# Designs tried in a protein design chat: VHH binders against Putative glutathione-dependent formaldehyde-activating enzyme. Part 16

Target 1, 157 residues: Putative glutathione-dependent formaldehyde-activating enzyme, of Halomonas elongata (e1vbt6)
Amino acid sequence: MLLEGSCHCGAVRFRVVSPHPYPFNRCYCSICRKTAGGGGYAINLSGDADTLVVHGAEHTSIYQAEIDGLTSPGERHFCSRCASALWVFDPRWPELVHPFASAIDSDLPRPPERVHLMLENKPDWVEIESREQDRCFAGYPDESIAEWHARLGLEEG
Short names: E, the ipSAE of ESMFold2; O, the ipSAE of ESMFold2 at other seeds; V2, 0.75 times the mean of E and O plus 0.25 times the DockQ between their complexes.

## First folded at step 14 (VHH)

Design t4 (from q1, 16 letters changed; framework vhh_6fv0_2; at its last fold request DockQ between E and O 0.99; V2 from the best seeds 0.79)
Fold by ESMFold2, look of step 14:
Structure t4 (fold): chain B 157 residues (1-157), chain A 119 residues (1-119)
Amino acid sequence: as target 1 above (157 residues)
Amino acid sequence: QVQLQESGGGLVQPGGSLRLSCAASGFTFSSYAMAWVRQAPEKGLEWVSSISSSGSRTYYKDSVKGRFTVSRDNAKNTLYLQMNSLKPEDAAQYYCARVPKDWAPFDYRGQGTQVTVSS
């Protein structure tokens, strides 16, 4: 599926092809929460890095988190004008890009179940709105974004 | 069985060069992105470089940019790391790794080859 996204002010627009467009995972880690998740979590999608097209790239900026005293190579791209979180590119996985669901303008499909991850980092005020079908993990889940889609037969080109 | 076999390490002086090789077998090498990682004594694993499955996109840790070049020969199932202008801080056990096709920890690495930089 072709995903189209933008920042709030319109200075940055992008598109990317994702076979995995379901916004199912909610990451409660402090990096995702503070950089992209005002409700206590963020949702990363997955896309093919070679298909990413960006207009207004001069208005993007990059944040790299410090983890255990070392700067992560993961690049959190955001609009330098309006601060909208847009996508993550981590050069360690050079073929992947992870747009934030919050930046996507295309109609995203409804996930039949959700995954709640990194719950050990969740602040007390954030409630997990878990459904019966949802899965919850203190840390990382046991399946990736691609594996979740494959298991449920939800992959798109 | 997936196998990655590194070679080409050794002892060099500061400013010297080495070329590491990684022979891959047991999987379709040309369909996977690959990486070099390293581990110095009493340190954790450190990402050095990654290369896309076709070889068209290459990425490097900032401290090695301009000195190291990653490449691959998909016809020979071989990954390379050309290391120039070596510094003492580059001394480490170097591993090649297969990058999974999803956003997950690297799913296989070889036994490594030692790079020592000393006077």
Scores: ipSAE 0.750, ipTM 0.916, lowest interface PAE 0.8, mean pLDDT 90
Fold by ESMFold2 at other seeds, look of step 16:
Structure t4 (fold): chain B 157 residues (1-157), chain A 119 residues (1-119)
Amino acid sequence: as target 1 above (157 residues)
Amino acid sequence: QVQLQESGGGLVQPGGSLRLSCAASGFTFSSYAMAWVRQAPEKGLEWVSSISSSGSRTYYKDSVKGRFTVSRDNAKNTLYLQMNSLKPEDAAQYYCARVPKDWAPFDYRGQGTQVTVSS
């Protein structure tokens, strides 16, 4: 599926192809929450880095988190004008890019189940509104984004 | 069966050069991105470099940019790391790794080759 996204002010627009467009994966870690997750979590999608097309790239900035005193290679791209979180690119996985669902303008499909991860880092005020079919993990889940889609038969392209 | 075999390590003086090789078998090498990681004694694994499946995109840890060059020969199923201007902090066991096609921990690495930097 071709995903189209933008920042709020319109200075940055982008397109990317994703075979995994379901916004199922709610990450409660402090980096995701503070940089892209005003409701207590963020949703990272997955896309093919070779298909990413960006207009207004001069209006993007990159944040790299410091983890245990070391700068992470992961690049969190955001609009320098309006602060909208846009995507993550981690050079360790050079063929992947992870747009935030919050930046996507395309009509995303509704996931039949959700995954709640990094619950060890969830602040007490955040309530998990999980359903019976949802899966919850204190740390990382036992499935990747691609494996979740494959298990449920939801891969696109 | 996926197999990765590193070679080319050794003892070198500071400022010297080494070229590491990684022979791959048991999978379609040209369809996977590859990485170099390293481990010093009593330390965790540290990412050094990654290269896309075609070889067209390369990425490096900041401390090795400009000194190390990753490359691949898909016809020979071989990954390389050219290491120039070596420093004592580069001393480690070096491993090549296959990068998964999803955002997941690296799942295959070789036995490694030792790089020692001393005068």
Scores: ipSAE 0.773, ipTM 0.921, lowest interface PAE 0.8, mean pLDDT 91
ESMFold2 (binder alone), look of step 14: mean pLDDT 85; pTM 0.860
ESMFold2 at other seeds, look of step 14: ipSAE 0.762; ipTM 0.921
ESMFold2, look of step 16: ipSAE 0.745; ipTM 0.917
ESMFold2 (binder alone), look of step 16: mean pLDDT 86; pTM 0.870
ESMFold2, fold request of step 17: ipSAE 0.725, 0.721, 0.710; ipTM 0.905, 0.904, 0.901
ESMFold2 (binder alone), fold request of step 17: mean pLDDT 84, 84, 83; pTM 0.845, 0.844, 0.839
ESMFold2 at other seeds, fold request of step 17: ipSAE 0.669, 0.723, 0.655; ipTM 0.899, 0.904, 0.892
ESMFold2, look of step 17: ipSAE 0.733; ipTM 0.910
ESMFold2 (binder alone), look of step 17: mean pLDDT 85; pTM 0.861
ESMFold2 at other seeds, look of step 17: ipSAE 0.740; ipTM 0.913

Design t5 (from q1, 15 letters changed; framework vhh_6fv0_2; at its last look DockQ between E and O 0.89; V2 from the best seeds 0.69)
Fold by ESMFold2 at other seeds, look of step 14:
Structure t5 (fold): chain B 157 residues (1-157), chain A 119 residues (1-119)
Amino acid sequence: as target 1 above (157 residues)
Amino acid sequence: QVQLQESGGGLVQPGGSLRLSCAASGFTFRSYAMAWVRQAPEKGLEWVSTISSSGSRTYYEDSVKGRFTVSRDNAKNTLYLQMNSLKPEDAAQYYCARVPKDWAPFDYRGQGTQVTVSS
């Protein structure tokens, strides 16, 4: 599926192809919450980095989080004008890009189940709104974004 | 079955150079991005460098930029790391890794090769 996204002020617009468009993966860690998830979590999607087309790229900036005293190579791209979180590019996986679901303007499909991850870092005021089919993890989950889609037969070319 | 075999490590003086090789088999090498990682004593695995499947894009952690060069020969199923201007901080066991096609942990299968910089 072709995903189209933008920042709030319109200075940055982008497109990316994703076979994995379901916004199922809720990350509650402090980095995701503070950079992209004001309601307590953020949702990363996955896409093919070679298909990413960006208009207004001069208006993007990059944040790299410090983890255990070391700067993470993961690049959190955001609009330098309006601060909208847009996508993550991690050079360790150079063929992937991870747009935030919050930046996507395309109509995303409804996931039949969700994954709630990094719950050990969740502040107490954030409620986990889980359903019976949802899976919860204190840390990282046991399947990737692609594996979740494949298991449920939800991959889209 | 995925197989990775690292070689080329050794003892070198500070400022010296080494070239590591990684022979790959059991998968379609040209279809995967590949990485180098390293582990110093009593430390976790640290990412060093990644190269895209075609070899057209290369990435390095900050402390090795300008000193290390990753490359690959897809016809020979071989990954390389040229390490120049070596420092004592570069001493570690170096491993070749296959980068999964999804956002998942690297696949480490080799024995690694030891790089020691004189003290």
Scores: ipSAE 0.677, ipTM 0.890, lowest interface PAE 1.2, mean pLDDT 90
Fold by ESMFold2, look of step 14:
Structure t5 (fold): chain B 157 residues (1-157), chain A 119 residues (1-119)
Amino acid sequence: as target 1 above (157 residues)
Amino acid sequence: QVQLQESGGGLVQPGGSLRLSCAASGFTFRSYAMAWVRQAPEKGLEWVSTISSSGSRTYYEDSVKGRFTVSRDNAKNTLYLQMNSLKPEDAAQYYCARVPKDWAPFDYRGQGTQVTVSS
């Protein structure tokens, strides 16, 4: 599925193909919460990095978190004009890009279940708001986005 | 199943060079990005380098950039790491890894190959 996204001020627009477009991953880590998650979490999607097309790239900037004194290779791209969080690119996984669902203008499907991850980093004031079918992890989940889609019969052939 | 076999480690002087190889089988090698990681004694695994499935894009952690070159030969299902200007802090057990097609952890299984740098 082709995803189309933008920053709030319109200076940056992008498109990317996502074979797994369900906005089901809620990441509660402190980096996602502070950089992209006003409700206490961010929703990360999966996209094919080779299909990413960006208009207004001169208005993007990159943040790399410092973890235990070391700069993380993960690149958090945002609009330098309006601060909108747009996508994550991590050179360790060079075939992937992770747009934030909050930046997507095209319709996203409603997930049949959700995954809540990095709950060990969640502050007390954030409520998980989980459903009975949702899955919760202190850290990373035990299945990939592709495995999740396959398990639920959501693969697009 | 995924099988990875590292070789080419050894003892080198500071400033020397070494070339590591990784023979891959059990998967479609040309379809996956591949990575090198390393582990010094009593330390965790450290990411060193990643190369895209076609070989057209390469990425390095900061301390090795400009000194190490990752490459691959998709016809031979082999991943390489050319290490130049070696330093004592590069001494470690080196492992190759398959990079999953989504955000999952790296997939590695080899014995690794030891790189030792003697002053």
Scores: ipSAE 0.569, ipTM 0.859, lowest interface PAE 1.5, mean pLDDT 85
ESMFold2 (binder alone), look of step 14: mean pLDDT 85; pTM 0.865

Design t6 (from q1 with R30K F106W; framework vhh_7uia_1; at its last look DockQ between E and O 0.98; V2 from the best seeds 0.77)
Fold by ESMFold2, look of step 14:
Structure t6 (fold): chain B 157 residues (1-157), chain A 119 residues (1-119)
Amino acid sequence: as target 1 above (157 residues)
Amino acid sequence: QLQLVETGGGLVKPGGSLRLSCVVSGFTFKSYAMAWVRQAPGKELEWVSSISSSGSRTYYEDSVKGRFTISTDNAKNTLYLQMSSLKPEDTAVYYCARVPKDWAPWDYWGQGTQVTVSS
């Protein structure tokens, strides 16, 4: 599925092809919460990095988190004008890009179940709004975004 | 079976060059992105460089940019790391790794080759 996204102020627009468009994957880590997650989590999608097209790229900036004193190679791209979080690119997985669902303008399909991850980093005031079938993980889940789609028969190619 | 074998390490003086090779078998080499990581004595593993499956996109951690070049030869199922302007802080065991097609932990890498940069 072709996803179209933008920042709030309009200085940055992008599109990317995602075979995995379901916004199911809620990350509660402190980096996602503070950079992209006003409700206590961010939703990461996945896409094919070779299909990413960006208009207004000169208005993007990159944040790389420090983890245990070391700078992560993971790049959190955001609008330098309005601070909208847009996507994550990690060069350790050079063929993937992870748009935040919050930046997507395309109508996304509804996930039949959700995954809540990094709950060990969740502050107590954030409630997990889970359905019966949802999965919860203190850290990383035991399946990838692609594996979740494959298990549920939701891959779009 | 799936196999990654690194060679080409050795002892070299600061400013010197080495070329590392990683010969791959047991999977379709051209279908996967590949990477180099290294581990200095007493340190954690450090990502060094990655290359897309097509070879069209390459990435480097900041301390090696301009000095190291990652490349592939699909006919030989081989990943390379050309290292130039070597510094003592480049001393490490270097591993090649297959990058999964998903955003998941890396699952396969070799036993490594030692690179030592000293006077």
Scores: ipSAE 0.690, ipTM 0.888, lowest interface PAE 1.1, mean pLDDT 90
Fold by ESMFold2 at other seeds, look of step 14:
Structure t6 (fold): chain B 157 residues (1-157), chain A 119 residues (1-119)
Amino acid sequence: as target 1 above (157 residues)
Amino acid sequence: QLQLVETGGGLVKPGGSLRLSCVVSGFTFKSYAMAWVRQAPGKELEWVSSISSSGSRTYYEDSVKGRFTISTDNAKNTLYLQMSSLKPEDTAVYYCARVPKDWAPWDYWGQGTQVTVSS
């Protein structure tokens, strides 16, 4: 599925192809919460890095988090004008890019179940709005984004 | 049986060069992105470099950028790391790894080859 996204002010627009368009995984880690998740979590999608096309790239900036005293190679791209979080690119997985669902303008399909991850980092005021079929993890889940889609028969090309 | 075998390590003086090789078998080499990681004594594993399956995109951690070059030869099922301007801080065991196609932890690594940069 072709995903189209943008920042709020319109200075940055992008598109990317994803066979995995369901916005199912809610990451509650402090990096996601503080950089992209005003309600307590962010949702990362997955896309093919070779298909990413960006307009207005001169209006993007990159943040790399410090983890255990070391700068992470992961690049959190955001609009330098309006601060919208746009996508993550991590060169340790050079063929993937992870747009935030919050930046996507395309109609995303509704996930039949969700995964709540990094709950060990969730502050008390954030409530997990969990459904019966949802899965919860203190750290990382046992399925990748691709494996979740494959298990449920939800891959889109 | 999936195998990744690193060679080319050794003792070299500061400023020297080495080329590491990783010969791969047991999977379709050209279909996967590949990476080099290293572990210095008493330290955690550190990502060094990665290359897309096509070979067209390469990435390096900051301390090696401009000094190391990652490449592949699909005909030989071989991943390379050309290292130049070596420094004592590059001393480590170097491992090659297959990058999974998902955003998931790496699960296939070689046995490693020792690189020692010392006078």
Scores: ipSAE 0.723, ipTM 0.897, lowest interface PAE 1.0, mean pLDDT 90
ESMFold2 (binder alone), look of step 14: mean pLDDT 79; pTM 0.807

## First folded at step 16 (VHH)

Design u1 (from t1 with R30K F105W; framework vhh_4orz_3; at its last look DockQ between E and O 0.94; V2 from the best seeds 0.78)
Fold by ESMFold2, look of step 16:
Structure u1 (fold): chain B 157 residues (1-157), chain A 118 residues (1-118)
Amino acid sequence: as target 1 above (157 residues)
Amino acid sequence: EVQLVESGGGLVQAGGSLRLFCAASGFTFKSYAMAWLRQAPGKRREWVASISSSGRTYYADSVKDRFTISRDNAKNTVSLQMNSLKPEDTAIYFCARVPKDWAPWDYWGQGTQVTVSS
């Protein structure tokens, strides 16, 4: 599925093809919460890095988190004008790009179940609004974004 | 079965060069991104370089402009050209296959030793 996204001020627009467009994966880690998740979590989608097209790229900036004193190679791209979080690119997985669902303007499909991960990092004030079929993990889940879609028969061509 | 076999390591004087090779088998090589990792004595394994299936390359800051990753899809090989070697580059170097989704790497070779003398 072709996804179209933008920052709030309109200075940055992008498009990317995602075979995995369901916004099911809620990450509660402190990096995702502080950089993209004002409600306590962020939703990262998965897309094909070779298909990413960006307009207004001169208005993007990159943040690389420091973990245990070392700068992570993972790049969190955001609009330098309005601070909208846009996507994550990690060069260790060069085929992939992860747009934030919050930046997507295309109509995203509703997930039949959700995954709540990194709950060990969740602040006390955040309530997990889980449904019966949802899965919850203290750390990383036991399946990837692609495996979730395959298990539920939701892959896009 | 997936197999990755590294070669080309050895002892080199600081400032010298080495080229590492990785022979891959047991999977559709051209459809996967590949990477080099290294592990120095007493340290955790660290990422060195990656190359996408389409040939885009990325490098850790510590090796940028000194190392070059390349691939030959006809021969199912990945190479790492290492120039201007420093004693800090001393490590076992591993070739790895990058999974197609965002998941931990599960396939890498036995490694090849690179030793840079001061």
Scores: ipSAE 0.724, ipTM 0.906, lowest interface PAE 1.0, mean pLDDT 90
Fold by ESMFold2 at other seeds, look of step 16:
Structure u1 (fold): chain B 157 residues (1-157), chain A 118 residues (1-118)
Amino acid sequence: as target 1 above (157 residues)
Amino acid sequence: EVQLVESGGGLVQAGGSLRLFCAASGFTFKSYAMAWLRQAPGKRREWVASISSSGRTYYADSVKDRFTISRDNAKNTVSLQMNSLKPEDTAIYFCARVPKDWAPWDYWGQGTQVTVSS
């Protein structure tokens, strides 16, 4: 599926192809929560990095988190004008890019189940609205984004 | 079985150059991104460079403009040209296959020692 996304102010727009468009994956880690998570979590999609096309790239900025006193190679791209979180690119996995679902303008399909991950980092005030089909993990889940889609027969292309 | 065999390491004076090679077998090499990692004495393994299946290259800041990663899909090899070597580049260098999904890395070779002196 072709995903089209943008920042709120319109200075940045982008397109990316994703065979995995379902926004099922709620990450409660402190980095996602603080940089992109208005509800206490962020939803990361996955896409083919070679297909990413950006308009207004001069209005993007990059944040790289500090881990153990060292700057992580992972790049969190956001609009420098309106602060909208847009995508993550980590050069250690150069084939992938991870747009935030919140930045996507295309109609995203409704996931039949959700995953709640990194719950060990969730603050007490955030309520998990878990349903019986949802899965919850204190840390990382047991499936990748691609594996979740494959298991449920939801891959596009 | 997946095999990654590094070669080309050795002892070199500061300011010198080395070229590392990685021979890959047991998988469809051209469809995978590949990487080089290194581990200095007493340090954790760190990422050095990556090359996508389409040939895009990325480097850790500490080696940018000095190291060049390349691949030869006909020979199933990945190379790392290391120029302007410094003593802090001393490490065991590992060739790695990058998983196609966001997942922990799971295949790398035994490594080749690079020692930079003087």
Scores: ipSAE 0.727, ipTM 0.902, lowest interface PAE 1.0, mean pLDDT 91
ESMFold2 (binder alone), look of step 16: mean pLDDT 87; pTM 0.881

Design u2 (from t1 with R30K Y58W; framework vhh_4orz_3; at its last look DockQ between E and O 0.82; V2 from the best seeds 0.71)
Fold by ESMFold2, look of step 16:
Structure u2 (fold): chain B 157 residues (1-157), chain A 118 residues (1-118)
Amino acid sequence: as target 1 above (157 residues)
Amino acid sequence: EVQLVESGGGLVQAGGSLRLFCAASGFTFKSYAMAWLRQAPGKRREWVASISSSGRTWYADSVKDRFTISRDNAKNTVSLQMNSLKPEDTAIYFCARVPKDWAPFDYWGQGTQVTVSS
């Protein structure tokens, strides 16, 4: 599925292929929360990094968090004009890119369940409003995206 | 069974060069991104470099412009050319297969020791 996204001011637009733009990964880590998640989390999608096409790239900036005094390789791309959070690219996983759902203009499918991760970093005031089928993790999920799709019958034959 | 076997480590003087190799088997090598990690004495394992299945490369800041990762899909190998070596580069170096989703690495080799002496 081709996803189309943009910043609020329109200076940056992008397209990316996500064969399955779910699960919706609600990341409660302090970095996602503070940079993209006014409700206590950000929703990270998954896409094929080699398919990412950006218009207005001169209006993007990159933030790399410092964790325990060391700069993380993870790149948080945002619009330098309006501050919209757009996507995460982490060179440790060079074939993946993670657009934020908040930046997507295309209609997104409704996944049968969502994934809540990094709950060990969730502040007390944030409520986990999970559905019965949602999966919750203190850290990383215990199954891959491909395994998630297979378990829920979301792959072609 | 996925197997990754590192080689080419050894003792070198500061300022010298060394080339590491990783032989991969048990999976479709050309469809996976690959990485090098290292673990220095008394430190946690850290990422060094990655190479995508299409051959694009990325490097940790500490090794940028000194190290070069490359791959040979015909031989199922990944290599790491290390130039201008410093004592801080002393570590066990591991070749790793990068998962196809955003998950912790869980396939890497036994490692090869690189020791850089003054």
Scores: ipSAE 0.635, ipTM 0.888, lowest interface PAE 1.1, mean pLDDT 85
Fold by ESMFold2 at other seeds, look of step 16:
Structure u2 (fold): chain B 157 residues (1-157), chain A 118 residues (1-118)
Amino acid sequence: as target 1 above (157 residues)
Amino acid sequence: EVQLVESGGGLVQAGGSLRLFCAASGFTFKSYAMAWLRQAPGKRREWVASISSSGRTWYADSVKDRFTISRDNAKNTVSLQMNSLKPEDTAIYFCARVPKDWAPFDYWGQGTQVTVSS
């Protein structure tokens, strides 16, 4: 599926192809929460890095988290004008890009189940709104974004 | 039966060069991105460089412009040319297969020792 996204002020727009468009994966880790997740979590999608097209790239900035004094190679791209979080590109996984669902303007499909991960980092004020079919993990889940889609037969190429 | 076997390590003086090789078997090599990582004594494993299945490359800031990663899909090999070596490059170097999804690396070799003397 072709995903189209933008920042709130309109200075940055982008497109990316994702075989995994379902916004099911709620990450409560402190980096995602603080950089993209005002409600306590962020939803990272997955897309083909080679298909990413960006308009207004001069209005993007990159944040690389520092962990124990070391700068992470992961690049968190955001709009320099309005601070909208847009996507993550990590050169350790050079064929992937991870747009935030919050930046996507395309009509995303509704996931039949959700995954709540990194709950060990969830602050107490954040309430998990889990459903019967949802899965919860203190740390990383037992399947990736791609595996979740494959298990449920939801891949789009 | 995924196997990654590194070679080409050794002792070299600062300013010198070394070329590492990685022989891959047990998977469809051409369809995977590949990476080099390294681990210095007392340190955590650190990413060095990656190469996509299409041949595009990325480097850690500490090695940029000194190291070159390359691949040969016909021979199922990935290489790391290391120039202008510094004592801080001393480490065990590991060849790794990059997972096709956003997940921790799960296949790497035994590693090859690179020692850069001052």
Scores: ipSAE 0.717, ipTM 0.905, lowest interface PAE 0.9, mean pLDDT 91
ESMFold2 (binder alone), look of step 16: mean pLDDT 87; pTM 0.879

Design u3 (from t1 with D101E; framework vhh_4orz_3; at its last look DockQ between E and O 0.94; V2 from the best seeds 0.80)
Fold by ESMFold2, look of step 16:
Structure u3 (fold): chain B 157 residues (1-157), chain A 118 residues (1-118)
Amino acid sequence: as target 1 above (157 residues)
Amino acid sequence: EVQLVESGGGLVQAGGSLRLFCAASGFTFRSYAMAWLRQAPGKRREWVASISSSGRTYYADSVKDRFTISRDNAKNTVSLQMNSLKPEDTAIYFCARVPKEWAPFDYWGQGTQVTVSS
């Protein structure tokens, strides 16, 4: 599916192809929460990095988190004018790009279940709005984004 | 069975150059991104460079402008050209297959030792 996204002020627009468009994973880690998730979590989609097209790239900036004193190679791209979080690109996985669902303007499908991850980092005030079919993980889940879609039969067509 | 075999390591003086090679087998090499990692004594394994299946290359800041990753899909090989070597580059270097999803690397070779003397 072709995803179209933008920042709030319109200075940055982008397109990316995703075979896995369901916005199912809610990451509660402190980096996601503070950079993209005002309600306590962010949703990262996956996309094919070779298909990413950006208009207004001069209005993007990059944040690289420091973890245990070391700068992570992961690049969190955001609009320098309005601060909208746009996508993550980690050069260690050069074929992947992860747009934030919050930046996507295209209609996204509704996931039949969700995954709540990094719950060990969740602040107490954040409530997990978990449904019966949802999965919860203290750390990373045991499925990738692609494996989640494959298990539920959501990759076809 | 995925197999990655590194070669080309050795002893080199600071400022010198060395080229590492990685022979890959047991998977469709052309369809995977590949990476080099390294581990110095007493330190965690760190990422050095990656190359996508389409040939785009990326480097850790510590090696940028000194190292060049390349691939040869006809020979199923990945190479790492290492120029302007520093003693800090001393490590065991591993060739790795990059997972097709965001996940920890879990296939790498036995490694090849690179030692940079002053």
Scores: ipSAE 0.766, ipTM 0.925, lowest interface PAE 0.8, mean pLDDT 90
Fold by ESMFold2 at other seeds, look of step 16:
Structure u3 (fold): chain B 157 residues (1-157), chain A 118 residues (1-118)
Amino acid sequence: as target 1 above (157 residues)
Amino acid sequence: EVQLVESGGGLVQAGGSLRLFCAASGFTFRSYAMAWLRQAPGKRREWVASISSSGRTYYADSVKDRFTISRDNAKNTVSLQMNSLKPEDTAIYFCARVPKEWAPFDYWGQGTQVTVSS
């Protein structure tokens, strides 16, 4: 599915193809929360990096988190004008780009279940809004984004 | 089964060059990104370089402008040209297949030793 996204001020627009467009993964870690998740979590989608087209790229900036004293190669792209979080690109996985669901303007499909991950790192004030079918993990889930889509019959070409 | 076999390691003088090779089998090589990792004694395994299936290349800051990753899809090989070698480049170098998900790497070879002497 072709995803279209933008920052709030309009200086940056992008599009990317995602075979896995369901916004089901809620990551509660401090990096995702502080950079893209005002409600206490963020959703990273998965896209094909070779299909990413960006208009207004001169208005993007990159943040690289420090993890255990080391700068991560992971690039968190955001609008330098309005601060909107846009996507993550990690050059260790050069085939992949991860737009934030919050930046997507296309109608995203409704997930039939959700995954709540990195709950050990969640601040106390954030309450998990879980349903009976949702799955919760203190750390990383035991299922990939692609496996989740395949298991539920939600694959796209 | 997925197999990755590294070669080309050895002892080299500081300032010298070395070229590593990785032979891949057991998967559709053209469709995967590939990477080089390294592990020095007493340190964690460290990412060195990646190359996408379309040929885009990326490097860790510590090796940028000195190392060049390349691939040959006809021969199912990935290579690492290492120039201006320093003693801190001494490590076991591993060829890895990059997963198609944003997940920890799951296939790499047994590695080839690179030792850079003063």
Scores: ipSAE 0.731, ipTM 0.919, lowest interface PAE 0.8, mean pLDDT 89
ESMFold2 (binder alone), look of step 16: mean pLDDT 87; pTM 0.882

